VH-VL binders against q86i44. Designs and how they scored, part 2

Target 1, 197 residues: q86i44
Amino acid sequence: MSGQNILKCKKCQLEITNKIITNHNSDTFHEQCFVCKLCSTPISDPYFTDKETGDFYCAKCEVIRNDQSKPLRESLGFCSLCYKYFRQNEDILTIDLERYHIGCLKCTICKKGINNEKYYREKMTSKLSNYCCEDCFEKVDKCNGCNSMTLGQTLLAMGKNYHANCFKCFKCSEIIKPNSPYSINKQTNTPSCQKCN

## First folded at step 13 (VH-VL)

Design x1
Fold by OpenDDE, look of step 13:
Structure x1 (fold): chain C 197 residues (1-197), chain A 127 residues (1-127), chain B 111 residues (1-111)
Amino acid sequence: as target 1 above (197 residues)
Amino acid sequence: EVQLVQSGAEVKKPGESLKISCKGSGYSFTSYWIGWVRQMPGKGLEWMGIIYPGDSDTRYSPSFQGQVTISADKSISTAYLQWSSLKASDTAMYYCARHPSYRIEVITKFGTYFDYWGQGTLVTVSS
Amino acid sequence: QSVLTQPPSVSGAPGQRVTISCTGSSSNIGRGYDVHWYQQLPGTAPKLLIYGNSNRPSGVPDRFSGSKSGTSASLAITGLQSEDEADYYCQSYDDYLSGYVFGGGTKLTVL
């Protein structure tokens, strides 16, 4: 009896028999369970979980929640990571046009707080930006395509890591998508897309 | 082959508006940043700004912030540089150039270079 | 004034070695940012010559080499040829300006 491993929803604890939603923690959900409690929109990054109720909130609704739950204070805005309002006279970190609580922005590698002295930022497709401190920058793995740091999800090919947009056909320079077929020139160790091989 | 083709030379008067273009081909246009660089007559290169056509993320040099607008139309693989009101001092050659495809901000040791350049657009502003 | 300082001109005879300096500061090259070099032939657009301090793109002869030390970088051209007559620009990133910065450019004349 091939014991079909029953997938359970992390939210409702019931069996998932239809479409499975998997979050960044590899938790599985019903499609209808992984939605914002306030607006019922399907959850995308970034999202927040109420620790008491287990309910999910999208970024927009999280801002609303924070406004309703906090004392009426003169606010300087809200943090781009945690979406909590800034308090008056609270120390904040400003990077470009984004503001953060001190302590919210951390190095992806060592989890040290990022300061505005020196930092590195990588934007990931459909993900929050990752940051790297100066100490970790030299140690972090570099993309074989662009030679810049890799902090998020990468494609491993030919024993090397690539940003998704940096793994390209050597012949036509088009991006080779994940799980797309490609050939490798063994002499030059370069990839070629299906159209060019 | 990767190519950036810019629009033709422009002759304008002070106060006029202008929008010049840079069309990319031979690569995934939405996956690479496009930068604009000014070169005044007989002068050096000046970085103006960059745009990521995939989501229109745009960054400006402080010197050019508010002075120009950079935009892109990914449907036709074209980036734009525009002025609302030209000045005589805007007379220069303007180059578009491709930046690496990875999405980074600010402070990378690597990848802060331009690998392919357009042929340039000469803009002349005179009364 | 350019954030990166280059000599306005250098000259050499065919076959000679010439060097173009690029002097920065603690806010750019001294911060550890890479230096890149561009060649601009007369009447043409700039071309990437060196990236990442010392890397040559495909098609660039090995006569061209780059180096970086401290707050400065250098472009060396060995076996100087007539076709090397051009303007050369160094480029890096500056924290203070929060942007890409170019040198003032160097005109290389082949005698």
Scores: ipSAE 0.005, ipTM 0.529, lowest interface PAE 12.7, mean pLDDT 83
Fold by OpenDDE, fold request of step 29:
Structure x1 (fold): chain C 197 residues (1-197), chain A 127 residues (1-127), chain B 111 residues (1-111)
Amino acid sequence: as target 1 above (197 residues)
Amino acid sequence: EVQLVQSGAEVKKPGESLKISCKGSGYSFTSYWIGWVRQMPGKGLEWMGIIYPGDSDTRYSPSFQGQVTISADKSISTAYLQWSSLKASDTAMYYCARHPSYRIEVITKFGTYFDYWGQGTLVTVSS
Amino acid sequence: QSVLTQPPSVSGAPGQRVTISCTGSSSNIGRGYDVHWYQQLPGTAPKLLIYGNSNRPSGVPDRFSGSKSGTSASLAITGLQSEDEADYYCQSYDDYLSGYVFGGGTKLTVL
């Protein structure tokens, strides 16, 4: 009995016996299941998915939803990452005066949410930074210049990773910018800028 | 069907003023942001600014702040881009485009894209 | 130079697979902002090709796919066709510039 692969709806998990809707991820849905949560209209591209609830929103309703939440954002504050408002008495993570939902900040390596527990932050010149959980810290490559974590954009030189501002001329200590010419001392394996060559 | 129709090509001299238009149809004009994007000849795309026609909230790219004015007339579903004094360097193709996602004050990781584009308005500024 | 870096050109023969890279930084793609892709055929306006890193609007063939990892994104085109000859742009948002940013664009030539 060649077991006919039963197509199931990703939304309701029931068998699809009628019209099959297939999204861009090749997920299959009942026609009645692939609708906007707010207006109940069949979903057309582009659309948005709430990652928490799995609900779908058409572009129009997504804008409306955003507008409707504006008063709450103003009164309760909002997450600096996802920009959703904080619920009353919600636990939040505060880093450098920026507020985040618990779990919104994610480890750059494993993508687990950062909570109020121990975490590491990449040294950046700006207020922006990448984060690493405690579990992944030892797995992260360190900058050969400053010995801090390299989570964001890095320069690979001489088989080692550098923060952009950490790749410096060994002789004059000036920063060697990405795509700028430099020479390598073969004996010491150190870089020298064009001026010091 | 969602459509953005822009005004025709313009030939101007330096120092002249100009206002070009973008008319939206097939959707709720007041519910979606409209952005302007510049493309200089043979160059890439540059975001200039965005306006929410519902309340005329307008945001500019830092590079274009004070250089142009973006406005909208929701009664006729039209957005505008204008110059008080054109320069030769303003020669470019200008596109309007719909922004269907979050309000600009709530720029999240998602939905910060332009889903429908006008056909473009070519502006040529020469002495 | 564009905040997002793309190769200026790529080429492929019909039926081949090509990829276009989009390299950002910690203030844009690395910050977690989504990457979107646009196709601009010669003499035409840009068209949305990919939104939200990997989503295809209706009418876009499944031979187009997008991905994002770390501070970079990639557009892949399989089964390359002559009609795919166009300029391709990635787009994201940058916190440092407080604005939308485009890649420099990639010219795809079908040989």
Scores: ipSAE 0.000, ipTM 0.515, lowest interface PAE 14.0, mean pLDDT 83
Fold by OpenDDE, last read:
Structure x1 (fold): chain C 197 residues (1-197), chain A 127 residues (1-127), chain B 111 residues (1-111)
Amino acid sequence: as target 1 above (197 residues)
Amino acid sequence: EVQLVQSGAEVKKPGESLKISCKGSGYSFTSYWIGWVRQMPGKGLEWMGIIYPGDSDTRYSPSFQGQVTISADKSISTAYLQWSSLKASDTAMYYCARHPSYRIEVITKFGTYFDYWGQGTLVTVSS
Amino acid sequence: QSVLTQPPSVSGAPGQRVTISCTGSSSNIGRGYDVHWYQQLPGTAPKLLIYGNSNRPSGVPDRFSGSKSGTSASLAITGLQSEDEADYYCQSYDDYLSGYVFGGGTKLTVL
């Protein structure tokens, strides 16, 4: 039985028995299937494909589609990290009133995307924080000052790691900045800033 | 020397608004969390919330969420606790206390204590 | 009802040893969170007495000691003095409440 290679339409998945339309990717379509979703005109180059629905749009109608979708995109908002608009029904991560795409935030250690609420955050002086996934948390060194994880800049002082703002004068509790002079009390092994030495 | 100085005693009526203050000195005010603790007459200590003055990140106890507002003005090294409408049940001593810059975003077995306390502010609410 | 349970009162004679217990659960002390202790003298604000289960801040005498095991912590006072008469509070963190928690407090009376 000479297996007649049945040509199927890539859009509707049905057999093509009449005129075959072939696109640049060598995909085959019914003539009625390779049309613009908006104006129903046969597609000619250039054309656009909706990634979600698989619908085709001619160049003219693509402009219309973009304009029509603009209010929706604006209403949905955008990611605070990449500044791209959210899609309709897209899962988002909300952290402290900021919204992010799932996976947009990355673990500082393993670079895996943060996809759920099981994460840790290193609070920094800036509005931006470093994040750590649950899997990496136990492996991360902790600050000797605040006992929180150290993901960003670390100050090594007195044989221990500190966040930049966590190395403080024992006497006045002021932050000793990196490369700033300080003295060490040999009896207590505590640092003192220049003002207090 | 590290000091937390709170505002004076308040006598109010139910329905009135109130804002009390806690001023820090002797340390970098923006580098340490400030917490508020309630103590009703003859009762124990209750954690209300905590604020990081550096960026005003604020966390509330679930029991006090929506009941009070915690804020800070870092320019004058002052933290605030406020009520929009006082109740008789709000009668208590209120303490501010410093949390030793522990970052509570990562809760570990260490560092979750209050090392310096204000003298307290007595709030009396009566008709 | 306090998340951390303390006896409401303890008493001892001068020179004696007294112990104040702080009983928690798997969501707080049992989770591995440190226990801290505060002393509140009559008519005064609380003062940090013990931090990190067993550490004493400057100015706290060595008569005061803290320990933790399992879901409970303990404050021990040796050589009890009249000036030790106060309320004592344990404090930790609780995952269920997502917040800091105090014990109910213990009134220590020196006989």
Scores: ipSAE 0.007, ipTM 0.534, lowest interface PAE 11.7, mean pLDDT 84
Fold by OpenDDE, fold request of step 29:
Structure x1 (fold): chain C 197 residues (1-197), chain A 127 residues (1-127), chain B 111 residues (1-111)
Amino acid sequence: as target 1 above (197 residues)
Amino acid sequence: EVQLVQSGAEVKKPGESLKISCKGSGYSFTSYWIGWVRQMPGKGLEWMGIIYPGDSDTRYSPSFQGQVTISADKSISTAYLQWSSLKASDTAMYYCARHPSYRIEVITKFGTYFDYWGQGTLVTVSS
Amino acid sequence: QSVLTQPPSVSGAPGQRVTISCTGSSSNIGRGYDVHWYQQLPGTAPKLLIYGNSNRPSGVPDRFSGSKSGTSASLAITGLQSEDEADYYCQSYDDYLSGYVFGGGTKLTVL
């Protein structure tokens, strides 16, 4: 039909005339085109895309690929998050002593990949951090205990969010662990551990 | 003693609506999340969603978003899972389970687990 | 199809040690999220077996242990007993899916 826009598969660039598969990026595919390159199984979340070939890999097969690519990981280096090797001349994100593919680290709020631009980090341990992009920073809630950004695990108590280690007894300042009993002072709206009740 | 007691088995036809229940006891019902988990016959466990009865904050798995409704009545310590229109593919065992009072965000330590489970509700949908 | 990959079945004789693997990815276990384990006896509801990678709830024997490394976790059972015959599931959180995820489950048979 003259002038009608046709829907094309992002993978093979051919017209889609049957079932349409749409990914998270709103790209459209033939059903047979959105499959794992290794096992030929239809792709389900999560999946990975080879940036060089454009091929898709399921989570299971991605692990297999990582094992197969051990020599490349040793020679080229690898991402501290996904453990996949870096391609030659690939742009990477370096944070402290750790290296990451662009996009491997995700904003906790919007789930977009963190790049070399401005970002915010909540450091949990020496090796574990959560990240927030610049756009989402203003939307991030703050811990009622320490007033710092809450991107990681938070507990809700008395209608407020706390870092796990920031939820403390008001009287003795001991950390109230998850699932540990505590009481709430109705007047001050503060928690007290069992020992201080 | 913490207990979750679920409603009895259901036999339904496609297109029918259904609401199953999970009653908590032995703890502060409004202080812990309640999750729902599906297990299709002979299959594994699937997280459906979770609700905080204290304020009815509800989170869904993307796979179940819009497919079911999770709710709670804190006055009777009961959580609910409901369908507006059942399908044959909804045939499964459904479990409710207690979850720590955490927000579903990035779980780094002492992550979100289900410590107490209901006995399950079998839902059979057939023509 | 499961986000976390488990072997479909494992077996062992009484008294032996068996391990069940749980393989994830950068968006779940590799992201640093804790792994939990559940035991489901035949015809029963799941029971929490391990939480926080390696912690045992009250009533769980010390024969059960959990560990986590990289993008994978493992459940070890020592001194295998007939009563251990069950399905075992690992569970974590996936940042890409913004939700809790389970392994496909492993059927443990005691020979």
Scores: ipSAE 0.012, ipTM 0.504, lowest interface PAE 11.3, mean pLDDT 84

Design x1
Fold by OpenDDE, last read:
Structure x1 (fold): chain C 197 residues (1-197), chain A 127 residues (1-127), chain B 111 residues (1-111)
Amino acid sequence: as target 1 above (197 residues)
Amino acid sequence: EVQLVQSGAEVKKPGESLKISCKGSGYSFTSYWIGWVRQMPGKGLEWMGIIYPGDSDTRYSPSFQGQVTISADKSISTAYLQWSSLKASDTAMYYCARHPSYRIEVITKFGTYFDYWGQGTLVTVSS
Amino acid sequence: QSVLTQPPSVSGAPGQRVTISCTGSSSNIGRGYDVHWYQQLPGTAPKLLIYGNSNRPSGVPDRFSGSKSGTSASLAITGLQSEDEADYYCQSYDDYLSGYVFGGGTKLTVL
């Protein structure tokens, strides 16, 4: 008796005997299980998953949830990353004077949770920084300008990666913006800004 | 002047293949990403994918992965969007657009915008 | 349904100030990703209007301004003109979808 591979719903863990819904992660669901928790409408992309409950929310309802939680965010505090309120007695992570849900602050590379013990922070001018775990640190590409870790969006110029502020004119050291024209000295293979051309 | 010029309107039948083009000029074609954006009739904008012509690094929206193929020929500064088998639901305006010369490798907080757009290619698929 | 939520339509009289909201979530705007805005005139391709939350490309009048706070962004148009009648789209990046996301668009009517 060729063991019929029983398809199980990822949400309810029960066998799927009828219509199978497959999401973008190749997870399978009952048609009744792949619905928005708030409006009970069948989910279409894009949708959001509550990490704690596993419930699904359509884009519209996700916005509503965010709005509805505003009073709680004000009273209980909120995560600097996801902006969701902290539950009572919830363990929180504090890094760089910001508070996070334990599961929210992740390594930019491997997406594992960051802890206070072992992490690296990318040098950024913005309040929100990218973080890297110790395991990924050595594998991360370095900026060809400053030789520091690049975790966020990097400028690719002349076949090399740079922080946005690290790609500079060789002559005047002015920052060359991504959309700004520059010339390349063919002999030295260095960039020059328009002013220095 | 930066320009993206797209190929002309297409009228096709379901099941037919199609390849539309986007030619860039006025800038270093190999130094900027080119994205494709779909706009169904009377609907909003949908990102389909993006390609870096310099090395043909290509990223797709999950919704369009496997549905279309994005490619580029840097020798003629042209990007392509193609279907192996068109559907009626593929009827839409398709735009190519330039993206800043950033690599989208991890978290792209900044610069994830399209600064120059083609005029669009209308694709009509009807039986 | 669009990941970023915009009002379907807004209207204003010439000279007035109008605001278009763009509401996202923790996986896009709330994650700290920049919001960009595009203007699409009737029958034309979209044009970049605002990049990086509040920056104007060359040629865009200063009566257009953008802002971002929390999980939302806003486009403000002061001194509304007839030529401003268009569709406006916000755009950001979503880490859950690992892709660019647009708002549903807002039709601005100048009365």
Scores: ipSAE 0.000, ipTM 0.503, lowest interface PAE 15.7, mean pLDDT 83
Fold by ESMFold2, fold request of step 29:
Structure x1 (fold): chain C 197 residues (1-197), chain A 127 residues (1-127), chain B 111 residues (1-111)
Amino acid sequence: as target 1 above (197 residues)
Amino acid sequence: EVQLVQSGAEVKKPGESLKISCKGSGYSFTSYWIGWVRQMPGKGLEWMGIIYPGDSDTRYSPSFQGQVTISADKSISTAYLQWSSLKASDTAMYYCARHPSYRIEVITKFGTYFDYWGQGTLVTVSS
Amino acid sequence: QSVLTQPPSVSGAPGQRVTISCTGSSSNIGRGYDVHWYQQLPGTAPKLLIYGNSNRPSGVPDRFSGSKSGTSASLAITGLQSEDEADYYCQSYDDYLSGYVFGGGTKLTVL
């Protein structure tokens, strides 16, 4: 077939005139048509297709949708990590507003379960945190800005580790973004953003 | 020093709109949940909802869902509580408060608390 | 009608011990959720007093203590002082409400 044929979206059967999304079968879709049926999030690997309806589901929503315990335990909610509904009378670990089975939380470093023992946490988003058991905490690098652990994305600046949001101008306290120019006061060993130079 | 500074007292009429603010300083505003708590005159504390300014994830108490809007502007480290149409029964003191973050302690049990509170904003709604 | 029930008031003389109860149910304290306590002095915002059932933040005197058992929690104040006169609130989490819940509050009067 010609490379200039206008492709149709397999989901809605209408012409694609903008960004084209292609799946593993070389089917083509509108960006807005290749989304999870339940949460509307754009589909990325892995994903699931309902053979009856042709609808797509992201991995999270497939687990939620097909959990056999849902009719009995829907009111108890589900684990934020494995996405299985809680059983009645099950112990629920709640950190902030996210709920987990005991043992589903794991140390980011050693992957051992966190189960009501001492642990350390670094928040990434409202729903995502990195966790660190006490043994691994003794070995992890620390941010030179806040002196907390650096389990997530790190920035090397002035030969030291920082969280991306912890490398700040000494004069104005604004974040110095990666690859942004800055000056170093050699007497105090402090960074200054270009505005404060 | 962590501070939550709220906007000043308000005197309003029923049916008017209102947006009150809570400015956080001394910490990474985008990395902490900020909550709102109502205290009606002579009454106790009621949790209204919370927001995570880093990604705008907002959660409401069922009693307040659809009654108020919680939002944040992370560029100025400010959270908001707003009403589209005030009622006389909205007369109350409103507090903002944050959850702990980045601070991990030995936890043997579950649950989350509010470690810092704003000074409160008195809202009076009367004719 | 608060989810967590506290006595409306408690009184004690200076130097005495008082205890404030916080009674919940199987969907909150009985589920294993922590109980936290706040002190609200007249005309001020609430302040954290006890977290995680029994832990004191820095600056809170050790004459304040907390405990939890079954579906209930308790705040104890020993060596009662006039400055302890305040409202006290317990707080936990409730599975069915999917949110934070406070007790109705207890007015402590120092005689």
Scores: ipSAE 0.060, ipTM 0.592, lowest interface PAE 5.9, mean pLDDT 82
Fold by ESMFold2, fold request of step 29:
Structure x1 (fold): chain C 197 residues (1-197), chain A 127 residues (1-127), chain B 111 residues (1-111)
Amino acid sequence: as target 1 above (197 residues)
Amino acid sequence: EVQLVQSGAEVKKPGESLKISCKGSGYSFTSYWIGWVRQMPGKGLEWMGIIYPGDSDTRYSPSFQGQVTISADKSISTAYLQWSSLKASDTAMYYCARHPSYRIEVITKFGTYFDYWGQGTLVTVSS
Amino acid sequence: QSVLTQPPSVSGAPGQRVTISCTGSSSNIGRGYDVHWYQQLPGTAPKLLIYGNSNRPSGVPDRFSGSKSGTSASLAITGLQSEDEADYYCQSYDDYLSGYVFGGGTKLTVL
């Protein structure tokens, strides 16, 4: 070893001691400091730099920035997946408070678009969900409590799959949290939380 | 079994603060949006805003932005609506309500509804 | 005024059919957003009656039905019963408000 070279993040000026991100000019950054100005997503190729501010933009947000119809379309918002502004009179798929072009949602398994067909959802965050078309739903593991899919959250309890919040005390119906103690009535094969024995 | 249980009625004077609650049970509290709806005496329903307790993402209707604060404490499965300084015009019934389950059914593709509602909290503000 | 327009009241005799309209604009129902309906019995919280324009949740009698066309939606109640006396609200989503909108409510009186 010839010794270490101390690298500093060009954005925050602090030492980089873990993963090092470099750009085409050999500037170095922390992974969390090399993010899109508009959406804060980590930058990957292709990306764009505003020469006056030094801000970075991912390809999706550069499309949003440069949409020439933006003054007229900005009041209609943009798709949460492709980041294109909605056109006037365009149908908008709205789930909770996230808005999408009809074909931009895709089945997590087969990648087929979730157009006007039936589908199933497993929420992960306010903005992120797993989606599943009818065909794939038949083949995915199901929660033994609610019989819905378990693509993103799994708890193995009593030899069966559950969503983390679908494994409930038989007596009081309160959720038995992951890694919380519980008892099993071996005659009925039913769980009881610690409070209910 | 899904339940939304709200705190009891409140009688307040203008300028006082208030925080009312909505406790969710029988479902994954952190995985569903929960919203607040105002009903002024003798009037219809008004959506105030909504929160996703799992990550505290909070959205307000324009009419209520800056007028109230919506929050949640996921450790006790409770959402809150609060005022820093009440006005007489805040006299109303306030409901909490939840988005539907998407477990095994086609969800609404073009706008979401509220499948479960709390019993309501009457807030009276008068001098 | 309310974003979605409903008649303030409707009435009908037992056994008859009544309809309740819900009229919006191009930024809500006219954009293609679904319409949902709620029943509010006196002194109680709203209860979901119809979702996704025409779907009934379990436990709602099939004499309740919904439809949507253009910028308007309609709730129909056939075989009217005294227990149907309540306030009825439609709900949709509005692009420019970036949120949920309700109708002004319709008081149904069973004569």
Scores: ipSAE 0.265, ipTM 0.647, lowest interface PAE 3.6, mean pLDDT 81
Fold by OpenDDE, fold request of step 29:
Structure x1 (fold): chain C 197 residues (1-197), chain A 127 residues (1-127), chain B 111 residues (1-111)
Amino acid sequence: as target 1 above (197 residues)
Amino acid sequence: EVQLVQSGAEVKKPGESLKISCKGSGYSFTSYWIGWVRQMPGKGLEWMGIIYPGDSDTRYSPSFQGQVTISADKSISTAYLQWSSLKASDTAMYYCARHPSYRIEVITKFGTYFDYWGQGTLVTVSS
Amino acid sequence: QSVLTQPPSVSGAPGQRVTISCTGSSSNIGRGYDVHWYQQLPGTAPKLLIYGNSNRPSGVPDRFSGSKSGTSASLAITGLQSEDEADYYCQSYDDYLSGYVFGGGTKLTVL
């Protein structure tokens, strides 16, 4: 019985049962294992491997790692996302106090680059922010608490989406954290925190 | 064959210190993350933290930050979980588990699982 | 409550199909993070059952399958066997908590 040689992923050492990625050395990988560490996109040639960590880097990200443009970044400024310097007279996107290349920030929904024309920003309290282009805005689900768009740091409760700070106890208005217990009033379909139960 | 072997069961009193171990074999110990997971009696799984033995990069769950210390000795392929002062509420089964072979300076959407698990260490804290 | 929500229990007769749901949010599954599943037999350590939403490691029968859609994931077991009686946990990553998260677990009883 020609024992079908089990294909193993060179990175995670688990069996590959779905799509197989093969590199130049004929090593096999899961699709999710052969991705760039920085940008999380599938690796294409050429790519680089960190000898110490085993991490893969695409060509673009490798350039970023080895960027020798420090003087230019200091003189011209740089993008808060990709950390590349701005070219002279380059059109840039400014959001709050941060500067971005046009196209670096992307719509969370359609992945189109955000520009200075029109964009929407999700209401968030964390450093993480999600953006939505004008085209996608009307299609995005809204928070049941504040009625603004939900893209990132939201929770699902009672079949509805909430921003993290928008899910509150109906009785005392205290914020119910994602990992906190709560009860549902079956008649009103409203949440109550543990203290108000 | 990849194996994670944990130290034996512990019976302790409140206030005592404890250090339990997880020894890896059958793979490059310094190339894979090791995580710790708590399971209280009759309860679910809780991620505590993760360490990369190659450089001892350590990350904690916010719930366990400052409550425990995770460390590793790469010379003997062993990871550790320790308490400075045990509480009765620390009574639980503790598992070590291996994470895929890449460093997580930035958390990616992929490969965030534990593929091999230790047999568990039962820690009982009672007066 | 767990960040990922699972039914506390499910049951089925031998040979039947059962499904275990794992409901997350936009900060975890909805962000595109993979969902993984673990089987924990009574008195034993968890074992990886499904990784990367739908992949089976070596030794896991094909009657186990995983899927993900939107903010939820599902584990399906076909041809239920007595040996499948166990606790099942889904796992992902959550941006809000900046860490790995597990479901509350589902106890599967084979009738």
Scores: ipSAE 0.000, ipTM 0.510, lowest interface PAE 13.7, mean pLDDT 83

